# VHH binders against Uncharacterized protein F14F9.5: the designs that were tried, part 2

Target 1, 296 residues: Uncharacterized protein F14F9.5, of Caenorhabditis elegans (q9guc9)
Amino acid sequence: TSYSTSNGIRLMTFNIWNSGANVENGQQKIAKHILMVNPDVVALQEVYANVTRNLTLMLGHPWVAVERNHEYPDTAILTRHVLIPNTNLSTSGAVGVKIMLRTGFMIHFWSLHLDYTSYGPYAANNKLVDKLDQIMAGENVGRGPQIYEILNLPMMKKWMEKVEDVPIFIAGDFNGPSHLDWTEQTKKIHGDWVIRWPATKELEEREFSDTFREIYPNVVSDPGITWSTVNKFNPEWNYTIPEPQDRIDFLFYKGPVVPYQILTYSGCEKPQRIPFHSKNDYPSDHFAVFADYTFI

## First folded at step 5 (VHH)

Design ga9 (from c17g with Y32W; framework vhh_gocatamig_d2)
Fold by ESMFold2-Fast, scan of step 5:
Formats: structure tokens, C-alpha cells, sequence
Structure ga9 (fold): chain B 296 residues (1-296), chain A 125 residues (1-125)
């Protein structure tokens, strides 16, 4: 079965788990699953040197890439459309670029990978901390400032000025849940916490829409978990403590588009859990997320 | 370049005490969580204790009440005070930068589970 993009654009975000290093033939499998999903643009996270070069060779013409401007890129964007020269932007956790689609429509697109340290769900869900301040301290050191950095970049402010004509997408691994997901309705599975996670809350305040939660507004029936496919129990506790399962990979948009479907993706078979993951067909510890939008 | 240097290991009798120290450099120490892991022969590496940048702590069940983790941001150091030591505490103890995401195999230059060289603790009569 083929996934269709005939009515607009398909966007995908995909954390590629150490550039495919944890799975046998990982880079080939990454390319395979990108082709199976058939997206127009892909946000990649956990990208090492030379990986986008290898992936674009495997994907074939016309696929091209842009990487975050750093010796360890970490974030990258792949597309089969045109990257507009001299529009790439880099921050500590993200890469952004202007893309001209073959339909003639333009988009501004960000791939991000926010700070992975001081992971709040691990502390909260397993009741490792009693104070909201400690969870927020982790958010305020890395993840929150990284969102603020993107939103306050001078060129991004110019993109926001034109958002009514050219949509902006922010896609990636936020290393934190949504404020829409840790609510009164879900607190019993989150160590009795209701947490207004600051990264996603800041995007909402800037009027970006969370594509998954817009299409699936009921967090209880449609949690949309993206982490993890393979890490179900924490090995540090002899596999006795469940690893928190959360939606931490998001597709945000602002501007003249309408989403009409969104899916989490891990291929056709259930991945084997750690430590039996090395032969998995699906090469990541994250679900990919892809969504279809039509232009207004 | 991240460097973690453990010290304080050695031979101790059952019921004894030992303090491990970890001196860190190459990153903004006060902004990061630190942890102690251990690995006994034939066993997997396991989290013993962790301390967040704000000072909150976490411990594995078998060491709660016996071990205490602490940090000194002025000295870029993290400590593990081990009391009432048992034969099953015998292991190589590793200092690690971060622990909040669980276990991670270090495949990058900037790895949240960056390990020190380790220090051997032997609990034997």
C-alpha cells in the first residue's frame, strides 16, 4: 500500500537513532522507510557527518539535503523539491530553510532536535522528583531557550511577517511532551502530574497548531505515542521500571494550509525491544510522524 | 572535550564505608545532571544514583538508605557516599554526564551518557 500526497504536501519527521547505527543495515532501512512513506519533505534528527550524503544517494534524484551548520549537524532536512539558495538558518538545536515545491507553492520548514538532558517524563512518571521546579529547571536550561532562539531569530521574524502567504512548519524531536497531553484527564498515568510543558506551550502562544492534536483532540483515546518503539523498560533499573512512553515528536504549522491526516509510523512489523533490536526492519527507537496538508 | 575522572575505589570489608569522587571538566557542570553507574562481572551496567542540576536525587532500590549522591558546583565534582557495603556492591563504578533519558550507548562525541574510566570497588573480607 502507497501513501498519497495528491492534494497537497506530505511532511515527515524522523529521528533516525544514531544515524541508523543501532540496527543492521540501518541507513539502507532509513532510506527504505522514507521511500515507503513517500513524503515531500523530511525533518531528520540524530544526523551524523556524511549521513545525508549517503541517504540522498540511496533515495536518488531529485532528493537533496540541508544540514544544521555544525561539525555534528544533528538536524537536517531532506526534500525532493527545491531548496532555495542562501535561506538556510541554524540554531543550537535546529535547521530551517525555504523550499519551493514543484507545484509553485513555497514553504518555510524547520527540523529541530531539542536538548535531551533532564528528561522530565522519566522523573515525573516514576516519581523521582516531588517538585515541579526541578522538572521546569530542565526545560529552562535547554529545551525552552532553544524554542525561543528559533522564534526570535531575525530571519524567522521576517518569515512570520509573511506567514499569511507562506506557511511555516516546525517539525522534530522536542525531547518533551506537549502541554496538551499532560492534563487532568491523563494525570493518573503521569505520576499524578499535570504539566504545562513550556516548548509546545510557547509555540501555541505564537499561534502554531499541533497537527496531531488538532486532528485527534482526545488525548486519552488518541495518545499518539512517538517514543519509544524499542525502549519499554529502563535497563538501569534491571528492566523493572517502565520507560515513560510519550508523544515527543511533533509537526507544527502556521499559515494558509489545512491538515487532513496524520499518522505515527514504525513500518509493517512491531519492532523488537532492546536488547533484541539489532535486526529490526524499522531502524529507529522513535516512531516517525507524517501528515498531509492542502494549501488554502 | 568532556572528561570525567573517578577516584576513591578500593578494597573494603562488608559493613564498611567508602566515598567515590568524580572530577568533571569540559562542560558547564552546574547545568547538567550527573550519575553513578556500576557494572559487576557478567552483569549489565546499572544506574546506582543520579543528581539533577537543581539538586534533586534518584536512587536504585537496593542502595536507598545506604548510598548518598551529592555535588559541589564550585569544585565541578560529584560524590557517592556508600555505607553498609555488601558483597553484591562489588563492581566497577562509573561517573556519567546525565542519566535522565535512561541508558544510552555512547556513539557520539557529545554523549549524554559519557563515561569516566571507572573505579573498582571490592567488598570482601
Amino acid sequence: as target 1 above (296 residues)
Amino acid sequence: EVQLVESGGGLVQPGGSLTLSCAASGFTFSSWALAWYRQAPGKKRELVAGIYSGGSTVYMDSVKGRFTISRDNAKNSVYLQMNSLRAEDTAVYYCAKDFSSGYYEPLTEDDYDYWGQGTLVTVSS
Scores: ipSAE 0.000, ipTM 0.125, lowest interface PAE 18.2, mean pLDDT 81

Design gb1 (from c17g with F99W; framework vhh_gocatamig_d2)
Fold by ESMFold2-Fast, scan of step 5:
Structure gb1 (fold): chain B 296 residues (1-296), chain A 125 residues (1-125)
Amino acid sequence: as target 1 above (296 residues)
Amino acid sequence: EVQLVESGGGLVQPGGSLTLSCAASGFTFSSYALAWYRQAPGKKRELVAGIYSGGSTVYMDSVKGRFTISRDNAKNSVYLQMNSLRAEDTAVYYCAKDWSSGYYEPLTEDDYDYWGQGTLVTVSS
């Protein structure tokens, strides 16, 4: 008789900043913080070859991994549950897989890392461009097309046909803010811009829900910043302009689940800013994000 | 045909001021970042100041507080106001256009495309 077992799941997304190379003992610290959060499934970004093998060894049984099918995977998924054989999908910026939880519930899960070039908030917040079309041109080179690539993959279309029974999650580093965060209410802190960022807008149009914004609908009181823990001034600009602080790491879902908790995470100690970051306990320049869902 | 025509250089005493002007044609001026480079005899070319299409500016450390870059989109012109000039500021100054209208990555000391002949600034007693 199973009357006290949880039917919940914890999902995490975690950009691991050059596979932990920027912080002393970075891979050990990545594994430590994953264990502290205690997720069921982790979307990882900035994963270089053989890093997931090292991480799964540090995490221990039963942790397993799948990497994007590329010499330099960049994206990967870690889980304590079962990766269903021959369900791995790869695109230019993402890896997806079907997972069977020990409860018997199934999920479809994507880890993504969208194109990092032509970062729109630099242009908007620092008055680098004078027309919205210039920002949209940057979005339409990599980030927008990469979302479209995921959604139009033939197997993903089949997952979408079954979404009423098997939920789909899309988690990762979008390298761009949400259209829900750059509104009339927030334009004063965004260089007076209201921008309907296309990657998150496309997911909304396909009826995916933004977990953080669903639980925290007030963007002013609950900004949910995930970039950056250590970059407060942009080093590429010789530290002369402020680094825009935005929510760019998301957990999206569609299907028969209900989120009930979401948090941004950077450990128990405030990370030291660049260039003093090498001894940070928390090994990333991104906040991790994790959320709890109940199956319905 | 892209053209950048610099003017305003000359001989000035230490502590003096000059305003350099760059008149641009052949492209949609308002959509591009513009920059001033300089090259002194026997030295590497260096970025002095830059201005993005939205109005943000960047300066090399040795000219901060002394030089001001500005643009006038109605006149297709970019300017460099140079105050408190030093002997070390002696160089040929070049006006440069960024490589694309959608470029909003940081301006760097790397080679820009430039089409001007330059204007000589000599700071000497």
Scores: ipSAE 0.011, ipTM 0.345, lowest interface PAE 9.5, mean pLDDT 86

Design gb10 (from c17g with D98G S101Y; framework vhh_gocatamig_d2)
Fold by ESMFold2-Fast, scan of step 5:
Structure gb10 (fold): chain B 296 residues (1-296), chain A 125 residues (1-125)
Amino acid sequence: as target 1 above (296 residues)
Amino acid sequence: EVQLVESGGGLVQPGGSLTLSCAASGFTFSSYALAWYRQAPGKKRELVAGIYSGGSTVYMDSVKGRFTISRDNAKNSVYLQMNSLRAEDTAVYYCAKGFSYGYYEPLTEDDYDYWGQGTLVTVSS
């Protein structure tokens, strides 16, 4: 496709597994895979201080970055377009910014990494809890409040007022599945649980669309697993218990765009599982997710 | 209501041993991580040992090989066996209930939402 006629954008979310520390030449491999996917904007998670500076140097002009305003950023946004000055927003689990594309179109973009503690799928799949309220209590430790924090930020409310003109994207590692994925059709592989996970449900109630599930509405044929490329067994019980495999990395949108493709990504060769992962070409324990949208 | 009741503290000579016990009620014990923290005079509270719902354990470096954390799900109890005690181990020891399951290591204070009242351990001659 030609840049002069392009009316589309490619967005990517990519948890970079301790900033690439778990594989040999991890940061170089992160930059390599970003270039292979060729996105316009990237949501990054597990970003340690100064990592985006190294990544933008490796990616080259015109790549720029913004990090969550914290000593340990954790979340960051990379783009080859223009970050609008003084539009950076930070919450306990996310960074957001306004981006002006080279085409002149504007977007509002969030990268998030929700709380990793009290991981619901682990509790549910291993039948460690008997009541839904126990799972929901885990969701209320960080993940639920963190989504609410983003949505109720005063500047985010102003972005929502303009959403019919300027689309909003929320991309990242939710550390929890979608309420669209834990249904009657899938309960047999989820410890017999049907769970309406609150973070994704809240986004649906605010009329955000789940890009993957919109394009692939059948959860059974198209699960879209993003956790994990390498972590197949839980470190508890000496790696003898299977690690729940779930879609926990999402691209949400609201506003005048239409998605037309979405893919999970782990490079060209199958990653070796833990503990044989150190030489993997693909440097993450998460699949990356990228999607293409057209402005309307 | 969640209740954590510590016992077993006391005065012991250097090189001695003590077993701390924490009796828990008000939650599904087997589903939660539990930990022992301590606060020494003039110091901040620190994690001593943790045990996940599945039985995996975490220890601070200075107690590894000397202390053993264990749990008995049938008795709703968690234990800290302390051997080769040193003057530096003098502290109030607190039992803490984790919130459901920690997926990533190490366990942090932010993973714990309920605390016991504490039990004093004094290591001196």
Scores: ipSAE 0.000, ipTM 0.185, lowest interface PAE 10.8, mean pLDDT 86

Design gb2 (from c17g with S100T; framework vhh_gocatamig_d2)
Fold by ESMFold2-Fast, scan of step 5:
Order: structure tokens, then sequence, then C-alpha cells
Structure gb2 (fold): chain B 296 residues (1-296), chain A 125 residues (1-125)
């Protein structure tokens, strides 16, 4: 929904690919595409020093930002609504904050960027490993523990106690697929693997809903790929092995909201693949994802 | 069979430097994170630095800016460069395969299947 409605919000998650450094005028293009989508709140990933300051200046009043409390933030939240003072939280991979919308409704919102290393789809799709424990070792390196950290923060437990009144959103780049996407129906395109990826499975067990998969339950007809717009071959193997294409950017919610629309976004022009990407209008190697919710 | 072999420990004066090396075999090195832990007398083993398969790193607060972890996938090796050494850095240093299972809960020596034998670092005048 547009921000002019009395009973809805638009949320966006957007990995900004090395803070826009990989394309000409990248930060200006990031701001342009945020304005074109017209969200209420944006989860940003790959945010480096001074980037949110520059972006809020380009976006204009009333846009404000909060960054993960670190010299290199990596994650940030942008909003044109009110950040509630003294409610920001930081973990190793995420920033969270309470936001008051112009309507008076409140939300708790997380932007996350989970560890990008030991990427399971590389090993699984190219059959580089033959044991599930090798793939799970990669998940237990950062991504699983980072989700565990968020869900087990004392303050997050308090947010969960209030979830019937104040919804919680967890948005970001998980650097791993959903357990809902690597199923018996899709194993032929995933190196014959069925994998119950732990980060998304843990959120489901805590009763968070995967907005995309709720609206589009058929993984075969609606894969919802977010990685990658420009990466078609794996750079770690000198671009000789195909890059796995997966949905790794998610919008999760819990509480008194109902989603009614979700889209992947890469602007109006098809991005040129690496190495021809420098003049791309869309500045990221990830699709952005945005969704519309109504309060109940 | 998994093997981790540490080297490079020794006696060094405060403010000095040492480089520790860990040679690994028996697993697909490039697919796993590696870490350096240390254990001082009377203390629990603690994570000093970790490096993920793609090169991203983590450090404990007291060594950040002084220690650098790196890896060489072609040599199946992980390194810890230690600069501006302090008396408090005196410990046996251990190489470990993988380190983040249970990251937010205390890990013990028993939580790891793949430890090296350790190398002693002594910082004294």
Amino acid sequence: as target 1 above (296 residues)
Amino acid sequence: EVQLVESGGGLVQPGGSLTLSCAASGFTFSSYALAWYRQAPGKKRELVAGIYSGGSTVYMDSVKGRFTISRDNAKNSVYLQMNSLRAEDTAVYYCAKDFTSGYYEPLTEDDYDYWGQGTLVTVSS
C-alpha cells in the first residue's frame, strides 16, 4: 500500500551491493529506486560508513535512518516515519528498532544480513560435497547462530510478548535459501538435494510467516529468485561454474497484519550481467523485495 | 581423517610479534570456517579469531586491531598474525575446524571434533 492509506504499510528489503560502489552513480541510483518503490520502511544490507547519511539527504525530509551499532554497520533501517528513541538493538548481523507510523500504529522492525561465507547452494548444486553435515557445518558458521542471537535477545523476547498488539518484521539478506524452497518438488534443480535450511526453519518454528511463500505457495511456478540480477557464474571458481539462483532475501512477519501483495524488484530495465554491469540503472546484484500489509 | 597441525609459538617480549600457522588435512578445506582459540592457565578456552570460507573474519574485542587471521586455500593453511603482544596474550593457542555451532552459548573443548595439539605463546620480558 501507499503511505496515504490509513490502514496499511509497504516494507522493502534491499541489499545495496557494496553500498552502490559497483555501478556508476550507485548511491543516487539506490535513492532513486527506493523513491520509485515508495516504501514506508526499508531494510538495507551492505551499508558502509556515511551511506545512510548520504541516502537520507538524497531521499529528503522526512526520511531518517538507524544503523547497526558498529564502525562498519552493514545493516540499517530507513523510514519516513518516527524512530522511537532508545529502542534500537544491534546483534552480529542485524539492527532492530521500534517505529511509530504516521497512522499511530507501531511496529518492531529488523534489518539483517547473515554471514555470506560457506554458501550452501554452491556446494550442493555443483555436487562439491557428498554429506549433509558438510552443508550444515556452513550454516552453523554464522547464519544459524545469528538467527538464534536475534530470537534469544532479552529485548526481543519482550517484543514477542507484545506481538498480539505490535507486529514484528524480520527483513533482509539471509545468504541462504528457505527450507520451503529446497523440497522434493525442486530437488532436480538443486543437485538432487532436499535441505531444510535452519535459519528460515527456526523462524517458522517461532511462528513467523514467510510473506512471499504465503502469497505464492507453489515453489515450482513462483520461485521468487532474489540472487542474482548480475551474477550468473560463480566468481570463487573463476566464473567457470554456474552461480546458483535462489530466493535468499525475505520478509518475515508475526502479529496483527495481513499481507496482500509482494514483488521482487530490479527496476524497469534488465540489468547487464557481470562484467558489463557498471552502467546498470539498477545498482544491485540482488533483487529488492517489497510487500504490502494491512493492519487488523 | 582430520588433522590440524599448529606451529609458530614461542617466547616474545611485550610489544613484539609472532605469526602462528595451522596446516590442515583430511577435509575439503575451502568449504569450512577455521578458527584460533586460546587457553590461559586457569581459564576456559576462548575464541580469538575466526575466518569463514569466503574470507570474512571475526575477532574478540581485546585483540581487534592487533591480530589478523588469514587463510590460503591452495596450501590448506590458516594463519594468525599477532602484533603488539601483551602479557595477557600468554596462552596455548589452538587451531579449530569450524567454530560457530553454538556461537551464542559457551563452547567447551568437548564441543569440537577437530582440534589441533596447540602451540604455546609466552609474552614476557
Scores: ipSAE 0.000, ipTM 0.101, lowest interface PAE 21.5, mean pLDDT 82

Design gb3 (from c17g with S101V; framework vhh_gocatamig_d2)
Fold by ESMFold2-Fast, scan of step 5:
Structure gb3 (fold): chain B 296 residues (1-296), chain A 125 residues (1-125)
Amino acid sequence: as target 1 above (296 residues)
Amino acid sequence: EVQLVESGGGLVQPGGSLTLSCAASGFTFSSYALAWYRQAPGKKRELVAGIYSGGSTVYMDSVKGRFTISRDNAKNSVYLQMNSLRAEDTAVYYCAKDFSVGYYEPLTEDDYDYWGQGTLVTVSS
């Protein structure tokens, strides 16, 4: 189902796990679940070249796509609305574009996939480090700089100048938790750490709102885990220790919209965990996240 | 010690109504999301309805508009009001304490901290 009010929009972020390569008929299953959620715009991560061409054919008219300008796109945006020509932007971890909705409202939309190396929760939960500076050094390898790259892009600065008229959304896989999720209330499950993760903190300082945490402010009762549907034990340690479960897929917004619903999504049946995942109906190791907004 | 105790199941005719109750103890009730799951014979457990600590709710598509989940923090209880019951609603219904409720994710006992023992709902003519 989708909301059909003139002022409503549904946005989705969906890491598609090696472009659906890990499950049988993965690309068809990706398209199927997008249609079941019925979003207006989708941020995709783990996109191989030409995968969006296949997905848009499966989704049918009027679905269109834009991929990050790179030989291996990794990030892409799908929409049933109009991509405004010559507004696409690319950075090392993201693609952005201006979209005109059928209603005539316009949005600026980013799909991102931040650096996956030096994953902070592994170091923190396994107590591999004894100083916060060591965890922050890991964040400064790629994830932090990639957020600054987006925010400092000249055209993005122009979008920010018009944000009170045209909202900006930043959606995707941050490969790191939120500073709102690793607090005094949750430190006992996070290796006794309280960490103000820099990627999400920087967005907050630029006055972007975290849609999930705005609607669900209680981190203990509503953690909103998005990693992982199938990874329950860490493969790097031969599946002998638990995989940290975190919310790492986010929908951020700034501008004249109000969110009224957000959900994590993994289809209609429980995905089988690795190594029994090949026949899963839901084709990803991430939960998708989708949210509904109304324009002010 | 965490305990969840379901009640309110029974035999009802199609179109009828039932209210399920879950009484919780052993944890700070107001701080946790709770959910109702069901398991029909030969099927996996599936999420029916969930309620977060802040009062927001989620529902399976097939029950939306017919079922209502609610909570009473003073009584440490969560409820499922079931209206317009159908034969396909026949299942054992489970109360679960969950830190992570996926909207369409049918969770098993391995994915929740704690499950109740269940209460049988039979919808039959």
Scores: ipSAE 0.000, ipTM 0.134, lowest interface PAE 18.2, mean pLDDT 82

Design gb4 (from c17g with S101I; framework vhh_gocatamig_d2)
Fold by ESMFold2-Fast, scan of step 5:
Structure gb4 (fold): chain B 296 residues (1-296), chain A 125 residues (1-125)
Amino acid sequence: as target 1 above (296 residues)
Amino acid sequence: EVQLVESGGGLVQPGGSLTLSCAASGFTFSSYALAWYRQAPGKKRELVAGIYSGGSTVYMDSVKGRFTISRDNAKNSVYLQMNSLRAEDTAVYYCAKDFSIGYYEPLTEDDYDYWGQGTLVTVSS
């Protein structure tokens, strides 16, 4: 049994864990799970050369792809709809494109994968540092600037001018939690930190909505963890301390759409944790996230 | 400690309706998500509907539009209103504290904090 709607659009974000290399038949499994979710548009992260070609062959007509313009794409967008020629945009961490749906509606869609270095939750949750600036190092030099780059791209500024007519979606692996999730209510599980994570805060200040937190506003009861399906213990300490579990894969939107459903996804069987993961049916160490929207 | 007690199951004709109830105790009800699962003979247990503490809901495709999950925090109860019942809905229905989101998941009892004893729903003539 699947979870879907009969109207609107389904968007998915899916970090495919080193292009499926960490599980047996990984690319076939990636394609299988995309078809099971049945999305209209997919943001992919950890995409290497030839992977989108293989995936679109497995998914079949009419699936098409666009990759970030780089020798190592990392980010890509898959869709059953029409990619508008000459609208693809690339930044250091993202690919964006204009899509025309079969219904004739247009959307602007970004797939992003922000810098993974200096992962803040490791320092914060294990109290490895005593100053906020040390936790923010990765945000200030990598992840924050990458969001700024997307929002200040000249063509993106034009998309923002038209956002009341054509919605914009920003989907992907932020490699950092939401400022909405590290609050006074949750600080006891976050090394006593309350942190206004810059990447998600920048999007909020530009009036993008966090789909999951809009539908599920209670962080304590509805954490929406996306990292990780298989990483339960930190390898840095010979797997003796718990790996921070966070929501780091997001679907943001702005414009004339209304979300009405969002789910985290890891397939039909429980993934086996590392090091027993090689035969997992679900091929990622991230949960995928998908959401349903209707146009207004 | 934690107790979940289901009721409301029974025999109904196709097209009929039933309301299942789950009375919870032993935890701060308003702070937790609740769910209804079902298991038919020879099949794996599957998520039917879930409701978060804030009231947002999730449904499996085959019941969407026919079933409605709701909660009453004052009464520590969660409900499943089942309309337009089909023979395929025949199963033992379980109330659960918390749930996993996803497609049909072959669950074990260890996947969730607590299960109720279940209530049988039979849809036949």
Scores: ipSAE 0.000, ipTM 0.135, lowest interface PAE 19.2, mean pLDDT 81

Design gb5 (from c17g with Y103W; framework vhh_gocatamig_d2)
Fold by ESMFold2-Fast, scan of step 5:
Structure gb5 (fold): chain B 296 residues (1-296), chain A 125 residues (1-125)
Amino acid sequence: as target 1 above (296 residues)
Amino acid sequence: EVQLVESGGGLVQPGGSLTLSCAASGFTFSSYALAWYRQAPGKKRELVAGIYSGGSTVYMDSVKGRFTISRDNAKNSVYLQMNSLRAEDTAVYYCAKDFSSGWYEPLTEDDYDYWGQGTLVTVSS
């Protein structure tokens, strides 16, 4: 309502489940929940062509969008602030852009959606493999290389050179858990595995911070599950295995900001499970995640 | 070079039992998922049971609690123990090896590149 009275920013990541196609009035519900959360910037995943155009019309002025440069964008960024011209970047699983906030602060922001295939929690939780190297082989085909691609893009390297002045955020659906979540304390619910998942580990090694785990360091008391609101059994396996429930949607940051709040979000009504999901008020099979940061 | 040889089929009365065996050669058996499919006259091929390299199993709904798939990596063999057989279980049973798909993706018919010759199971009085 008032002009910015603080050096704060709210960021959200939101996998929109086939662009809202699985729920009645899905795109309108996506826009509704974005407005309810009231973020400054939103990372979107599962974005079909032209969906961001519809969403920005529903959200109203001054909302703008950028999509990954592809026939199927999949990832997009929405913001109430200014997209800096000619700063948009695209990789196989992500879109990034420089944003100027109305406060005058700048950020670099990535929305990502990593490869879904060879999902490691299935192998681990259901004892489909007997060696950790087999799970790591799956990670090294899509998800690991996609993080490497983002971090080694020439323009991203330039953003990293300025990170002490302009923070970088990497937000999205990683299609894999955090190495911080599959520990000795949690192995009994993970097929007796302790796994240092490579995508999140690589971000930590590049000194990005996992906002949720920073604010909630105890994985047992605060698991922060984001997958899934509606999918509790895998029908492709004829309902024979439970769907692993994991935190796979993350907000990472690096640079001169401090997080002070983070929440998982699915609206005010508990989503109905598949197959009773079509009238759900909350239109996604993922929890959204949003966090508040202050600039240093 | 990949070979799958099924055996153990035969005529059995409703409520009876049979054990099917599949002997495999030409690949590193312990590294692959194996499955049993069946095809009744005039019907499409359907997945009956699958077993992954780590020992986890999947079953068709109509056979859950009646059939058990198992593997013996030392003998390069996969087995299907069939109990409480019904007339609807009458089919040619095929052993299949996963070749082209991911070893921990859900098993589908298209995940199996190599098939055996089959063994006939007839459930009739």
Scores: ipSAE 0.000, ipTM 0.309, lowest interface PAE 10.5, mean pLDDT 85

Design gb6 (from c17g with Y103F; framework vhh_gocatamig_d2)
Fold by ESMFold2-Fast, scan of step 5:
Structure gb6 (fold): chain B 296 residues (1-296), chain A 125 residues (1-125)
Amino acid sequence: as target 1 above (296 residues)
Amino acid sequence: EVQLVESGGGLVQPGGSLTLSCAASGFTFSSYALAWYRQAPGKKRELVAGIYSGGSTVYMDSVKGRFTISRDNAKNSVYLQMNSLRAEDTAVYYCAKDFSSGFYEPLTEDDYDYWGQGTLVTVSS
């Protein structure tokens, strides 16, 4: 536990890199690192069918799971608390559910994995496009519409009506940076671009808070990179060109909670880069992110 | 239910021209980028040209100046005008609802929900 009172929660988001397929004993290692972090709720991305069943068996009682309602779930939520029956929601890139904590407090929680196509940082940093409109239009293909889909579900609108009493969390792999990270102060490392990335900007406009930037407001001293632990160089160019490194895994919240701690996580051993990654103790190419909140 | 239907392919001599058309349905056409990909025998699928919702375009270097992508939002259609065709342009051409850079993870069968069935272009005498 990372809180001294039962009036707190630890939330984690964890892209599990092809359900642990890229490292030896990957699913066992995923479960191990979840237990080491000791979260209350976990947003998972890159979840193959039945992977959460295996993970909950490894984690043990009382861990339970809900997967996005799809043949390829991709997103899932794990928790050691109570999933409220008939509250699970699915969209093209996300799964959401109402959770009752052992304390009796309730939360609404989303795990998302936004579209990976037309990855904006690669285009911007490698100058594949010369106009902002080209990058922004790419965001309109998948990532922007997927955020809009979540926010405009009828049940999500009802959750938003109660947000002053029951907090809402949106956690996951956005496959895009934050508008708070590509600023005038950082443009020199981003191909001279200042970009207000639409997915995170839309959440800000709906009054969700970016937990990492709230706790670490200086983007230069505290970049909070989450992509990648192992992809340091572009594989298409025989690993000779640096891979763009960005913060793309976020914990957003709205409602009566206060964050007091956030960390990026890759275990206790430094992961070996591709192609030497197969024996890595930490099973992902993303850093996990976890944060501690107190209820107001 | 997203549907993309390509047409306009055929046999053409080197130096000739073809116009490919893609009719789209099942999504808000004007809000999405569209692209043309191609796959030659024994090769991976590659991006040929893309057009963003705002009208900006991108092209593969080997087709730049020869091919023109355009869209008609009123008709829910995207077009590829191909001029000065070469034997190397022989491929099945696919319409896609989105762009994939293909740089880090090549497109797989899981991405086919965003693809049409394709139209064959053969450039040969």
Scores: ipSAE 0.000, ipTM 0.110, lowest interface PAE 19.4, mean pLDDT 79

Design gb7 (from c17g with S101T Y104W; framework vhh_gocatamig_d2)
Fold by ESMFold2-Fast, scan of step 5:
Structure gb7 (fold): chain B 296 residues (1-296), chain A 125 residues (1-125)
Amino acid sequence: as target 1 above (296 residues)
Amino acid sequence: EVQLVESGGGLVQPGGSLTLSCAASGFTFSSYALAWYRQAPGKKRELVAGIYSGGSTVYMDSVKGRFTISRDNAKNSVYLQMNSLRAEDTAVYYCAKDFSTGYWEPLTEDDYDYWGQGTLVTVSS
């Protein structure tokens, strides 16, 4: 564009663990950590109805929100910029919207929370599954199709047609690892599996960039784990199976921006693991992820 | 909203045939796996057949060779062709947007948004 360059934009994705219900003063702590990170736009997951109303009141003017159009929203977007009226989109696992920054630049932004069932890393890391087809069956039922649902939405196709002018961001909890993270170099810690996880692979095929892996290409030295800060056992099996540690919270982008910084975030105090988590200052069982981009 | 509408059930003699149809709306049909479940009185709901987005199929052992699942992405429909029907096949048949096998639990009550209303199949002489 012929317009003056922005100083940049900070984007954050933050699974808020049952809307803060698992820690004392959880919603106040969520708002506190958002303010400490100071993002322009936040993708939230595990959002119960009307939680964003409380969060925007605590964050103060000019923070606004949009929730996925459902009885239990689960996903929401917070921003201190302008939500463009009548651009809200909802799918089974995501909410998307067009945002106008104070500079006049536009972005398209998605917050997603993909299906949590049939978590492949449990089966793979604990040797419960010996065939790749069983893991891929889980991916093809929920998580993979939910990415296709976003990408095939008619309005999203229009956003993709304009992506060279208006960047698109897809941020959230994928409930699955990246195909870039389960490689020959990491198979020893993944039950000897090399797995090309479909959700992240589909975004790569549509030419979205994984911000963390772009900035930190070495998966061995920079794993970027986001799950879990507090959970050491799988509740599905009555806490008897250890919880695998993976990067499952991602910031993807496509279009005229360049990332220059990305961090995983859990505040200034080390979170206490379950069952000693109730007084944690950081209110989530996920690390938040935030990244800085410059417009080009 | 997700809607699944089953049809094609009815009363049939042992050895007969029926074709069940499920018309889907409210989601990107071609991107999802679809399945047929059944529930007989006093029994748990069980997976009968499933079809993945790519066309691969799975079947319960007791129906393998007798039933065929297929999909038509242009019509947003999934079908269950049932041949050589037996009294044991008597059940309400449900179309589902998703399914799990092996180490993962089948769809539960939390997944009711993924279920249709059902269609009754009665096999009796």
Scores: ipSAE 0.000, ipTM 0.098, lowest interface PAE 21.3, mean pLDDT 80

